VH-VL binders against Stromal cell-derived factor 2-like protein (SDF2). Designs and how they scored, part 31

Target 1, 181 residues: Stromal cell-derived factor 2-like protein (SDF2), of Arabidopsis thaliana (Mouse-ear cress) (q93ze8)
Amino acid sequence: VEITYGSAIKLMHEKTKFRLHSHDVPYGSGSGQQSVTGFPGVVDSNSYWIVKPVPGTTEKQGDAVKSGATIRLQHMKTRKWLHSHLHASPISGNLEVSCFGDDTNSDTGDHWKLIIEGSGKTWKQDQRVRLQHIDTSGYLHSHDKKYQRIAGGQQEVCGIREKKADNIWLAAEGVYLPLNE
Key: E = the ipSAE of ESMFold2; O = the ipSAE of ESMFold2 at other seeds; V2 = 0.75 times the mean of E and O plus 0.25 times the DockQ between their complexes.

## First folded at step 18 (VH-VL; framework fv_acimtamig)

Design v3 (from u6 with heavy chain M34I; at its last look DockQ between E and O 0.93; V2 from the best seeds 0.75)
Fold by ESMFold2, look of step 18:
Order: structure tokens, then sequence, then C-alpha cells
Structure v3 (fold): chain C 181 residues (1-181), chain A 120 residues (1-120), chain B 106 residues (1-106)
């Protein structure tokens, strides 16, 4: 099934099966922005992300998301945007990935390029994709490095600049808005 | 081989601006961040900021915020650092330096340095 | 505003072991990098991530980092090792350099 703008989806880390997760728990030793982690369970209301276009573009709700498009991902429960910047991540010292802003406040740190692996032209469920941050050029990444205090048992999510097996994600469970036309 | 070749020495007056170029070769220019670091005569190293040549995104040391601008030209594999409203304490050797590929936050290759003298 | 503190100078006899310290609050939780700068030349990376050597750096250069002190150690020092040495960390969003240590080989 096609991922469209407006869909609320979970993003599963291909290698570990953890889902991209956030909640109102700030990084303690990082930027102090809302933490983003990989969550081990499938049933989790804090793993839903709403696919949104960048402001000022012509894409509308129900349109397919094309390979190479720049998008935003809004955390459904907290309304903050998936975000990155030139700040060391808490465990690995890679690029920090956080949630920032709200329904009315978004900046270029919330912009991610969708890269579809293979020859697909539009984003579909269970398709192998990468998300490359526009400002930092880091790929959304996770690995088998777990938090002990905050979000115990959850994995670090960060950005790195090289394509690796650990920055492949799949759109998994979600509420997929019907494709326009 | 990785090289960072900087523009030549400059003499400036207080209140002017300086602009130093740093041309990269021997690697994929847009894959690595570039730092700018300066060194006043007889002094240590002072970090000025960092640029992502891929996007043009920058982050500056607080001391230089508002006076420094870092830019790049991907067609020539060149980064630029401009420092405005110069004062005599801005006399220094200015270095560009490459970050490691995986954002290691250390400088693995350095340019030859550009001496900028600010005198009235 | 993280601060790294180095001694201004260290002197050693040729063939002896030089030890250059880099002090910082809880520096053991950070990755420490070291640079050599000969007079009139650009800095050169000699140690990264506390103890790793770049290709081409002799094994007599080593590093350690624990508690509030990181250390660069040069065993079997040679006249060519006479230089300024800087420690460096990335403090969340900023590079921080130590003040530098002048190594003199007598």
Amino acid sequence: as target 1 above (181 residues)
Amino acid sequence: QVQLVQSGAEVKKPGESLKVSCKASGYTFTDYYIHWVRQAPGQGLEWMGIINPDSGYTSYAQKFQGRVTMTRDTSTSTVYMELSSLRSEDTAVYYCARDSRNVGWYEDYWGQGTLVTVSS
Amino acid sequence: SYVLTQPSSVSVAPGQTATISCGGNNIGSKSVHWYQQRPGQSPVLVIYYDSDRPSGIPERFSGSNSGNTATLTISGTQAMDEADYYCQVWDYSYDVFGGGTKLTVL
C-alpha cells in the first residue's frame, strides 16, 4: 500500500525490528530536546508519525510520496517534528535526532529526504527506504546500543553520514490515507 | 590524496572584512564537514565554526556569531570563511580542517593556513 | 564553556618517555583527540578517540583517558617530536582545544 501525505505510520528499523518512538522525555545529557528512540514492542501509541510535506510546496493530503521528496514527520502524540542538528548524540556521539517544535513551529531542521532503495518511484508499505536529513546530511540510523536510564531497553536513534545496513527503515503499521485518484 | 589548499596571506585594516578560501581535493567534497580554526601569534587553537558543504548548513562558535559567515561552492569544491568588522585581535593564522567522515568531531586533515594581519 | 587545561611545557631527554596531560571535568566521559604542531606548520592529528593512531603515526605515540585526565604518551622520544601538542574534545556542539604544551627534547 502507498504511503500518502497525511498517513500516520510506524517506521521499523529493518535490522532490529524496533520502531521509531518518541515521548515527552527530554535528553538528559544532549540538547535537552525531546528524545527519539527505537522501541522494541509492536503495540505502542508513541510510535506513530504523520507524513507531512514541507510548507510552501504543492503536495496535498492523499498524494503519493515520490522518491527523493523532502518531507517532515510529525510525532502524533506530542505534535513535535522529527529533527536533527550538529549536536552529538547521547550514546554514540553521532548526529543527535530529536523532536522539536509544534503544530505551528517548524524549521529546516525538520526536513528529511526520502530515499527509496531500488527502482521504486513512490513510497509503499514495507519498502526499504532511508531518510536523509537535509541540513546535516545524516541518515536516520539506529543500532544495538540501548539506554539504561531514560527509555530503558530502547535503542539509540541518531544520524550518520554513510549509507549502512542500519539506516534502512520500513513503513510498517499505520493508518494509511487513500491515494488521491 | 586529501588536500585542503587555502588562499594567500592578507593585510587588512580595522573595520574591514576578510574572506579566506579553502579548496578541497582528493575526496568527495560534500561527504565531510569543514571546520574553521584560527591561531593568534604565540597562542593556541580557537575554533570558529563548522559547515556542511552538502547543504551549506553552518554552526558557529558563540564568540563569532554575527561576525562570521561560512559558505561553499560545490562546483569548485571550495569553502569560504568571511569575518567582518575586523580588529587587531583578529590577527591570526586561519585554518580550514576536515571532520572525519562519520562525524567523529575531530580534524583529520588541515589546510596550510592563511595569515591575516589586521593593522592600522 | 568547557575548559581543557594543559601544562605550558614539558622537557624530556632523547630516548625517554614524555607524558603530556590534558585536564578537564569528567574528561573520561569524552573522546579526546591530540594534534602535533611543529613551528610554522599546520596541526597534524596524532591520536583520536583517546588512544587510536592514524595511519603513519608511530606506535611510540599512545593515549589514555580516565576520570579528569587524558594523557598523551611518547615513548623513545626523538628530536623530531619537539613541537606543540594540543588536546581537543567536541563538547556537544563545539570544538574545545587545550591551551597547548610545548615539548622540548633536550
Scores: ipSAE 0.665, ipTM 0.884, lowest interface PAE 1.8, mean pLDDT 92
Fold by ESMFold2 at other seeds, look of step 18:
Structure v3 (fold): chain C 181 residues (1-181), chain A 120 residues (1-120), chain B 106 residues (1-106)
Amino acid sequence: as target 1 above (181 residues)
Amino acid sequence: QVQLVQSGAEVKKPGESLKVSCKASGYTFTDYYIHWVRQAPGQGLEWMGIINPDSGYTSYAQKFQGRVTMTRDTSTSTVYMELSSLRSEDTAVYYCARDSRNVGWYEDYWGQGTLVTVSS
Amino acid sequence: SYVLTQPSSVSVAPGQTATISCGGNNIGSKSVHWYQQRPGQSPVLVIYYDSDRPSGIPERFSGSNSGNTATLTISGTQAMDEADYYCQVWDYSYDVFGGGTKLTVL
């Protein structure tokens, strides 16, 4: 199944099986932006992300997402954008990944390059992908480092500049909009 | 091996701008962030900002916001730091310094420094 | 606005152990890095992540960090160790340097 712009999907971290998650709890000190974590459960309304094009491009709802495309991911429940910047992440001191903005407020910190592993030309369910942040060049990454007091049992999500096994993600559960002809 | 070579010393007057270059060699230029740090005579180190040479994305210390601009040229593996509206307290040695590969937030290699003197 | 505090100078006899402190509020929760700057020279990284040594730095250099104090320790101090030493942290989005400590070896 093709992943199209407008689809609402969960992104599963390949190694840990945790889903990319956010909620309206900001990081403590530092940026103060909405936290992003890996969530252990499958049933979670806070793990849905809407695939959106970058403003000012010709891509529209129902179009396939090409390998190498720059995209945005909107958190369905809070309407904020998956975001990164030059702040240290809370546990590992890597690049902080957060949610920022709203339906009308987005900047280049919300832009991610979709990298499909292997020979696929367009993004499909079950493909191994990476998301590389445009501004920082960091890959969306997670690992077996868990929050204890805040968001207990949830894993840190951060950015790192090297390709590693721990920055592979898969499209999992979701509502996949039909492909335009 | 890893080397950061900066442009030569300069003498400037108040109100002018300076532009220091920093040419990188011995590694993949776009894989590492570059910091700029200055040191006034007899004083300590003062961070000015950071650039991602891959994207050109920058972040500046608040003290320099509005006066500093950092740029890069990937074809020559060179970063630049411009400081405008110079005054005598801007007299310093200006350093470029490389961050670690996987973002360590420290400076593992430093340029030789560029002395800039601002005097009437 | 995070502040790192270092003594302005430290003096040691050759062969003795030198300690240079770096004070900061809850600095033990941060990663502390140390630089050596010899007169007329660029800074050189000597310790990163509190206690790790870059390749080429003698094992007599070590570091620790807990509570409100990070410490650079130089055992068997030699005349060549005479330099200014700076501690540094990254405070969320900014580099912060200590004021520097001049080490003299008498």
Scores: ipSAE 0.730, ipTM 0.898, lowest interface PAE 1.4, mean pLDDT 92
ESMFold2 (binder alone), look of step 18: mean pLDDT 94; pTM 0.957

Design v4 (from u6 with light chain S93T; at its last look DockQ between E and O 0.92; V2 from the best seeds 0.00; counts 0 for: pae O 2.1 > 2)
Fold by ESMFold2 at other seeds, look of step 18:
Structure v4 (fold): chain C 181 residues (1-181), chain A 120 residues (1-120), chain B 106 residues (1-106)
Amino acid sequence: as target 1 above (181 residues)
Amino acid sequence: QVQLVQSGAEVKKPGESLKVSCKASGYTFTDYYMHWVRQAPGQGLEWMGIINPDSGYTSYAQKFQGRVTMTRDTSTSTVYMELSSLRSEDTAVYYCARDSRNVGWYEDYWGQGTLVTVSS
Amino acid sequence: SYVLTQPSSVSVAPGQTATISCGGNNIGSKSVHWYQQRPGQSPVLVIYYDSDRPSGIPERFSGSNSGNTATLTISGTQAMDEADYYCQVWDYTYDVFGGGTKLTVL
């Protein structure tokens, strides 16, 4: 199935099967912004992300997301945007990935380029993709490095500038809005 | 071999601006962030800011917010640092310095430095 | 902002071990990097991530970091090691340098 603007989806880290997760718990170090992690369970209301275009584009709800498009991902429950910046990530010292802003406040730190592996022209469920942050050039990344106390058992999610197997994600469970007729 | 070659020394008056260039070679220019660090005569190292040459995105030290602008030209593999409203205390050697490949938050290679003298 | 404190100078006899401290609140939780600057020259990275040595840096350079103190250690010091040494961390969004330590080899 096609991923369309307005769809609410889970993003699964291919290697570990953890889903991209956030909740109203700020990082204790670094930015102090809302934390973003990999969550081990499939049933998790905090793993839904709404696919949104960047402001000022002509893309509308129900349009397919083209390979190479710049998008935003809004955390469904908290309404904050998946975000990155030039801060060290908490465990590995890579690029911090956080949630920032709200329905009316978004900046270029919320912009991600969708990169579809292979020759696909539009984003589909279970397709191998990368998300490259526009400002930092870091790929959304996770690894087998887990939080000990806060968010115990959840993985660090960060950005790194090198393409690696650990920055491949799949759109998994979700509410996929129908492609525009 | 990694090289960072900076523009030549400058003499400036208070209130003027300076613009230092830093030409990179021996690596993929857009793969590494670039820092700017200055050193006043007889003093230590002072960080000014960082630029991602791929996107042009910058982050500046608070002391320099509003006075510093860092830019780049990917076609010439060159980073620029412009400092406005110069004061005599801005007299320093200005260095560009490369971050590590994945972002290590340290400076692995340094330019030769550019001496900028601001008259009192 | 975060502050790194270094002694202004350290003197050592040739062949002896020099130690240069870098003090900071809970610096042991940070990654500490060290630079050598010879007179009239640009800084050169000699230690990164507390204890890792870049290619081309002699094994006599080593580093450690715990608690409130990071240390650069130079064993078997040579006259060519006479230089200024700076510690550095990345704190939040800022690069922070120590004030520098002049190493003299007498």
Scores: ipSAE 0.604, ipTM 0.867, lowest interface PAE 2.1, mean pLDDT 92
Fold by ESMFold2, look of step 18:
Structure v4 (fold): chain C 181 residues (1-181), chain A 120 residues (1-120), chain B 106 residues (1-106)
Amino acid sequence: as target 1 above (181 residues)
Amino acid sequence: QVQLVQSGAEVKKPGESLKVSCKASGYTFTDYYMHWVRQAPGQGLEWMGIINPDSGYTSYAQKFQGRVTMTRDTSTSTVYMELSSLRSEDTAVYYCARDSRNVGWYEDYWGQGTLVTVSS
Amino acid sequence: SYVLTQPSSVSVAPGQTATISCGGNNIGSKSVHWYQQRPGQSPVLVIYYDSDRPSGIPERFSGSNSGNTATLTISGTQAMDEADYYCQVWDYTYDVFGGGTKLTVL
């Protein structure tokens, strides 16, 4: 199944099976922006992300997402954009990944390059991908480092500049909009 | 063998701009952030900002916001730091310093330094 | 405006152990890095992440960090260790350096 612009998907961390998650709980340190974590449960309404093009491009809802495309990921419930910047992440001191903005406010910190592992030309469900942040060059990353009190049981999501097994993600569950004809 | 080679010493007048270059070799230039740090005579180290040479994205210390500009040229593996509206207090040795590969927020290799003297 | 405090100088006899402190509010929750700067030279990283040594730094350099104090320790101090030493953390969005400690080997 093709991932198209407008699809609402869960992103599963390949190694731990945790899904990319957010809700309206800000980081207590760093940016103070909305936290982004890995969530252990498969059934979680806060793990849906809407695939959006960068503003001012020609891509439309239902278009396939090509390898190497720059995209945005909007958190479905809070409408904020998956974001990164030059702030230290709370547990490991890597690159902080947060949610920022809203339906009308987006900046370059919301831009991610889709990298398809292997020879695939367009993004498909269950395909191994990386998301590289444009401004920081950090790969969306997670690891078995868990929050203890505020978000207990959820794991840190951060950016790391090195390609590692822990920055492979799969589009898992979701509402996949049909490919445009 | 990591090397950061900076441009030569400069003498400037108040109100002018300085621009220091830092040429990197011995590693993949775009894989590492670059810091700029200065040291006034007889003083300690003062951080000025950081650049991602891959994207050109920058973040500056508040003290220098509005006066400092950091840029890069990936074809020559060179980072530049420009400081405008110079004052005598800007007399310092200016260093480029590489961040670690993992974004460690520390400076693992330093350039030789560039002395900039601001006097009338 | 996070502040790191260091003593302005430390003196030690050759062969003895030098201890250089770096004070900061809750510094034990931060990763502390240390730099050596010999007269007229660029800084050189000697400790990172509180206690790790870069390749080429002698084992006599060690570090620790807990509570409100991080410490650089140089055992078997040699004349070549005479230098300024700076501690550093990354705080929020910027580097913070300590004021520096001049180590004198007498």
Scores: ipSAE 0.636, ipTM 0.871, lowest interface PAE 1.8, mean pLDDT 92
ESMFold2 (binder alone), look of step 18: mean pLDDT 94; pTM 0.957

Design v5 (from u6 with heavy chain R101P; at its last look DockQ between E and O 0.88; V2 from the best seeds 0.71)
Fold by ESMFold2, look of step 18:
Structure v5 (fold): chain C 181 residues (1-181), chain A 120 residues (1-120), chain B 106 residues (1-106)
Amino acid sequence: as target 1 above (181 residues)
Amino acid sequence: QVQLVQSGAEVKKPGESLKVSCKASGYTFTDYYMHWVRQAPGQGLEWMGIINPDSGYTSYAQKFQGRVTMTRDTSTSTVYMELSSLRSEDTAVYYCARDSPNVGWYEDYWGQGTLVTVSS
Amino acid sequence: SYVLTQPSSVSVAPGQTATISCGGNNIGSKSVHWYQQRPGQSPVLVIYYDSDRPSGIPERFSGSNSGNTATLTISGTQAMDEADYYCQVWDYSYDVFGGGTKLTVL
């Protein structure tokens, strides 16, 4: 199944099976932006992300997402954008990944390059992909390092600049909008 | 081998701008962040900012915000640091320093330094 | 803004162990890196991530970090170790250096 702009998807971390998650709980000191974590449960309304194009491009709802495209991911519940910047992440000291903005406020810190592993030309369900942040060049990453207090039991999500097995993600559960003609 | 080669020493007057270059070789230029750090005579190290040569994205120490601009030219593997509205307190050796691979937030290789003297 | 404090000077006899401290609030939760700067030269990384040693740095250089203190330890100190030593952390979005410690080998 093709991933199209407008689809609401869960992103599963391949190695740990945790889903990309957020809710209206900010990080402590540092950025103070909304936290992003890996969540162990499959049934989780806070793990849905809406695939959106970058403003000013011609892509519309139902268009396929091409390999190498720059996209945004909007957290469905909170309407904030998956975001990164030059801040240390809370557990590992890698690049912080957060949610920022709202329906009308987005900046380049919300821009991610879709990298499809292998020879695929468009993004499909269960395909191995990486998401590389445009400003920092960091790959969306997770590992078996868990929060003890805030978001207890949930896994750190961060960015790192090196390709590793731990920065592979799959589009798993979701509502996949039909391809346009 | 990793090498960072900086432009030569400069003598400036107050109110002028300086622009130091840092040419990288021996590695993939766009894979590593680059820091700029200065050291006034007899003093310690003072961080000025960081650039991602891949995107051109920058972040500056608050003290220098508004006076410093960092840029790069990927075709020549060179980063630049420009500091405007110079004062005598800006007399220092200016270093470029490569951030480590994989977001290490430390400086694993340093340029030779560029002495900039600001005096009347 | 985060502050790292170092003693201004440390003196040791040749062959003895030198210990250089780097104080910071809850520094044990941060990764500490150390640089050696000999007179007239650029800094050189000697320890990263608290205790890891770059290739080419002798094993007599070691580091530790817990609580409010990180420590650079030089065993079997030699005359060529006489230099300034800086600790450094990345504090969320800023690089922070300690004030530097002059190691004198007498």
Scores: ipSAE 0.626, ipTM 0.869, lowest interface PAE 1.9, mean pLDDT 92
Fold by ESMFold2 at other seeds, look of step 18:
Structure v5 (fold): chain C 181 residues (1-181), chain A 120 residues (1-120), chain B 106 residues (1-106)
Amino acid sequence: as target 1 above (181 residues)
Amino acid sequence: QVQLVQSGAEVKKPGESLKVSCKASGYTFTDYYMHWVRQAPGQGLEWMGIINPDSGYTSYAQKFQGRVTMTRDTSTSTVYMELSSLRSEDTAVYYCARDSPNVGWYEDYWGQGTLVTVSS
Amino acid sequence: SYVLTQPSSVSVAPGQTATISCGGNNIGSKSVHWYQQRPGQSPVLVIYYDSDRPSGIPERFSGSNSGNTATLTISGTQAMDEADYYCQVWDYSYDVFGGGTKLTVL
């Protein structure tokens, strides 16, 4: 199944099987922005992300997402954008990944390059991908480092500048908009 | 062999701008952030800001916000730091310093320093 | 904002152990890095992540960090170790350097 702009998807971390998750709980340290974590359960309404183009481009709902495209990911329930910046992440001291902004406020900190592993031309469900942040050059990353009390059992999500096995993600469950074309 | 080679010493007047270059070699230029740190005569180290040479994205210390601009040229593997509206207290040695591998938030290699003297 | 405090000077005889402290509120929860600056020279990293040594740094340099104090330790101190030493942390979004400690080897 093709991932199109406007689709709402879960992103599963390949190695740990945790889904990219956010909720209306800010980081206690650092930016104070909305936290982003890996969630262990499959059934979770806070793990849906809407695939959006960068503002002012020609891509529209239902268009396929090409390899190398710059995209935004909007958290479905809170409407904030997946974001990164030059702040240390809470557990590992890597790049902080957060949710920031709203429907009308987005900046370059919300821009991610889609990198499809292998030879795929467009993004499909269960395909191995990386998301590289434009401003920081960090890859969306997670690992088996868990929060102890707050968000207990959830994993740190951060950015790291090296390609590693721990920055591979798959589009798993989702509500896919029909492909144009 | 990692090297950071900075431009030569400068003498400036109050109100002018300075621009220091830092040419990197011996590693992949765009893989590492670059810091700028200054040191006034007989004083300690003062952080000015950081640049991602890959994207050009910057973050500055609050003290220098509005006066400092950091840029890069990836074709020459060079970062630049420009400080405007100079005052006598801006007299210092200015260093570029590479952020550690994997974004460790420490400076693993330093340039030779550039002395800038602001004469009143 | 976050402050790192170092003694202004430390003196040791050759062959003795020098200790240089770096004080900060809950510094034990942070990663502390140390730089050596010889007169007229650029800083050189000597310890990172509290206790790790870069390649080429002698084993006589060591570091520790717990509670409110990080410590750089130089065992068997030599005349060439005479320099200024700075501790540093990244306080979430910006560098913080200590004020520096002048090590004198008599």
Scores: ipSAE 0.682, ipTM 0.890, lowest interface PAE 1.7, mean pLDDT 93
ESMFold2 (binder alone), look of step 18: mean pLDDT 95; pTM 0.959

Design v6 (from u6 with heavy chain Y106F; at its last look DockQ between E and O 0.93; V2 from the best seeds 0.00; counts 0 for: pae E 2.1 > 2)
Fold by ESMFold2 at other seeds, look of step 18:
Structure v6 (fold): chain C 181 residues (1-181), chain A 120 residues (1-120), chain B 106 residues (1-106)
Amino acid sequence: as target 1 above (181 residues)
Amino acid sequence: QVQLVQSGAEVKKPGESLKVSCKASGYTFTDYYMHWVRQAPGQGLEWMGIINPDSGYTSYAQKFQGRVTMTRDTSTSTVYMELSSLRSEDTAVYYCARDSRNVGWFEDYWGQGTLVTVSS
Amino acid sequence: SYVLTQPSSVSVAPGQTATISCGGNNIGSKSVHWYQQRPGQSPVLVIYYDSDRPSGIPERFSGSNSGNTATLTISGTQAMDEADYYCQVWDYSYDVFGGGTKLTVL
């Protein structure tokens, strides 16, 4: 199943099986922006991310997402964009990944390059991918480092500049919009 | 081997701008962040900011926000730091310094430094 | 803004152990890095992540960090170790240096 612009998907961290999650809970340190974590549960309404093109491009709802495309990921419930910047992440001191902005406000800190592992030309369900942040060049990353207080039991999600097994993600569950003609 | 080679010493007047270059060699230029750090005569090290040479994205120390601009040219593997509206207290040696690949937030290799003298 | 404090100078005899402190509120929760700067030269990284040595740095350089104090230790101090030493942390989005310590080997 092709992942199209407009689809609402869960992104599962391959190694730990935690899903990319956010909630209206800011980081207690660092930027103070809305936190992004790995969530252990399969049933979670806060793990849906809407695939959006970068403004000013010709890509539209229903188009397939090509390997190497720059995209945005909007948190479905809070409408904020998956974001990164040159801040230390709370647990590991890597690149902080947060949610920022709203439906009408987005900046280059919301831009991620889709990298498909292997020879695939378009993004498909269950395909191994990496998401590389444009501004920082950090790969979306997670690991078995858990929060104690806020978001207790959830994993840190951060950015890291090095390709590692821990920055591979799969589009797992979702509402996939039909491909355009 | 990793080398960071900076432009030569400069003499400036108050109100002018300085622009220091830092040419990197011996590694993949776009894989590492670059810091700029200055040192006034007889003083300690003062961080100015950081650039990602891959994207050109920057973050500056609050003290320099609005006066400093960091840029790069990937075709020449060169980072630039420009400081505007110079004052005598901007007299310093200016260093470029490379961050580690995994964003370690420390400076593992340093340029030779560029002395900039600002006098009236 | 986060502040790191160092003594302005430390003197040791050749062959003795030099210790250079770096004070900061709860610095033990941060990663501390150390640089050596010989007169007229650029800084050189000698310790990172509190206690790790870069390749080429002699084993007599070591570091520790706990509570409110990080420490650079130079055992068997040699005349070539005479330099300024700076501690540094990254405080979330800012690089912070200590004021520097001049090590004199007498």
Scores: ipSAE 0.702, ipTM 0.892, lowest interface PAE 1.5, mean pLDDT 93
Fold by ESMFold2, look of step 18:
Structure v6 (fold): chain C 181 residues (1-181), chain A 120 residues (1-120), chain B 106 residues (1-106)
Amino acid sequence: as target 1 above (181 residues)
Amino acid sequence: QVQLVQSGAEVKKPGESLKVSCKASGYTFTDYYMHWVRQAPGQGLEWMGIINPDSGYTSYAQKFQGRVTMTRDTSTSTVYMELSSLRSEDTAVYYCARDSRNVGWFEDYWGQGTLVTVSS
Amino acid sequence: SYVLTQPSSVSVAPGQTATISCGGNNIGSKSVHWYQQRPGQSPVLVIYYDSDRPSGIPERFSGSNSGNTATLTISGTQAMDEADYYCQVWDYSYDVFGGGTKLTVL
C-alpha cells in the first residue's frame, strides 16, 4: 500500500513498536509546545498523522510521496504540525520534537525530509524510512526512555543528528487514500 | 585534526559593523553546529548564538537579537559572524566553537579568537 | 535567564587538591561542562556531561554534579593548572556560562 498526500497514518518506531503520539498537553519545560511521545498501544486515536505537502509546491491529495520529498505531518485530532527546533528534549537533552501551529499557521520548523531506506522510489507501507528535520538536520528518533509520571509508560521522541537504528519508522495503521496515478 | 582558524584582529569605530570568519577543517563541516562566544577584556565568556551549517538555520542570544547575523559558506567550510552598530562595550575577543555531532550542547573545539577593539 | 555562580578565585598549594564549585538552581538535573582557559589562550574543554574527560585530559581532572552544585576537582594540582575555569550548561535554548574562577597555584 502506497502512502499518498492526504493519507492519515500511524508511524511505528521499528525497534520498540511504539506509535508516534501527541495530545493537547504542552511540555512543562523547553518550548512549552504540545508534547510528542511514543505510545505503547495500537488502539489510539491520538496517533494519526495526515501527510501533507509543503505549501507552494504542486503535490496534491492522492499523489505518491517520492523518496527525498520534503513533507509536513499534521496531527489529526489537534491539527498541529510535527515540529522541531533548537530546544533540549526533556529526558535525553537531544532535539525537542513538538507539535506547533494550526491549519493556517505553519513554518519551516514543520518540514521533514522523507528518506526511504534501500532503493524504493515512493513511500509504501512496508518500507523502513527516516524523517530528517530540515532546519535542525535531526532525525526523528525514539528510544527506551520513558516518562515516569504525567505521560507514564510513554517514550521520549526527540531529534538526533546521528543516523541510528532508533530513527527508523514504518507506516502502520491508517486510512490510505487511493493513488491518483 | 579538528581546526578552527579565525580571521585577524580588527580595530573599529563606533557605529561600524564587524564580520569575523571561522574556517573549519579536519571534520565534516555540515555535521556539527557552530557557536559564537565573546569575551570582553578581563571578563568571562558570553554566548552570542548558534548556526547549523547544513541548513543555515540560526538561533541568537536575546541580547544580540537584531544586531547579530551568522552565515556560512559550505564550499569553503567557513562560518561568519557579523555584529552591527558597534559600541565600545563590544570590544572583546570573539570565538567560534564547535558543538558535538550528537547535539551535545557544549563547545568541544575552539578557534584561536579574534580581538576586536572599538576605538571610542 | 538561568544563572551559574562560581567563586571568583581559588588558591591551592602545589600537589594539593583544588575544588571549584558551580552553583545553580537544580543544576543536578542539567549536564555540566567545564573549560580551562590559560592566560592569552582559547578555552579548552576539560570535562563534559558532569564527569567525562575528553581525550588528552589527565585523570587528575574529575567532575561531579548533584543538587544545586556542580564541582570540578583537580587532584595533585600543578603550576600548569593555573588558569581560569568556566562551567557551562545549555538551558533549553540558551548557552549559559558561569562567571569564571581563577585558580592560583602558590
Scores: ipSAE 0.632, ipTM 0.879, lowest interface PAE 2.1, mean pLDDT 92
ESMFold2 (binder alone), look of step 18: mean pLDDT 95; pTM 0.959

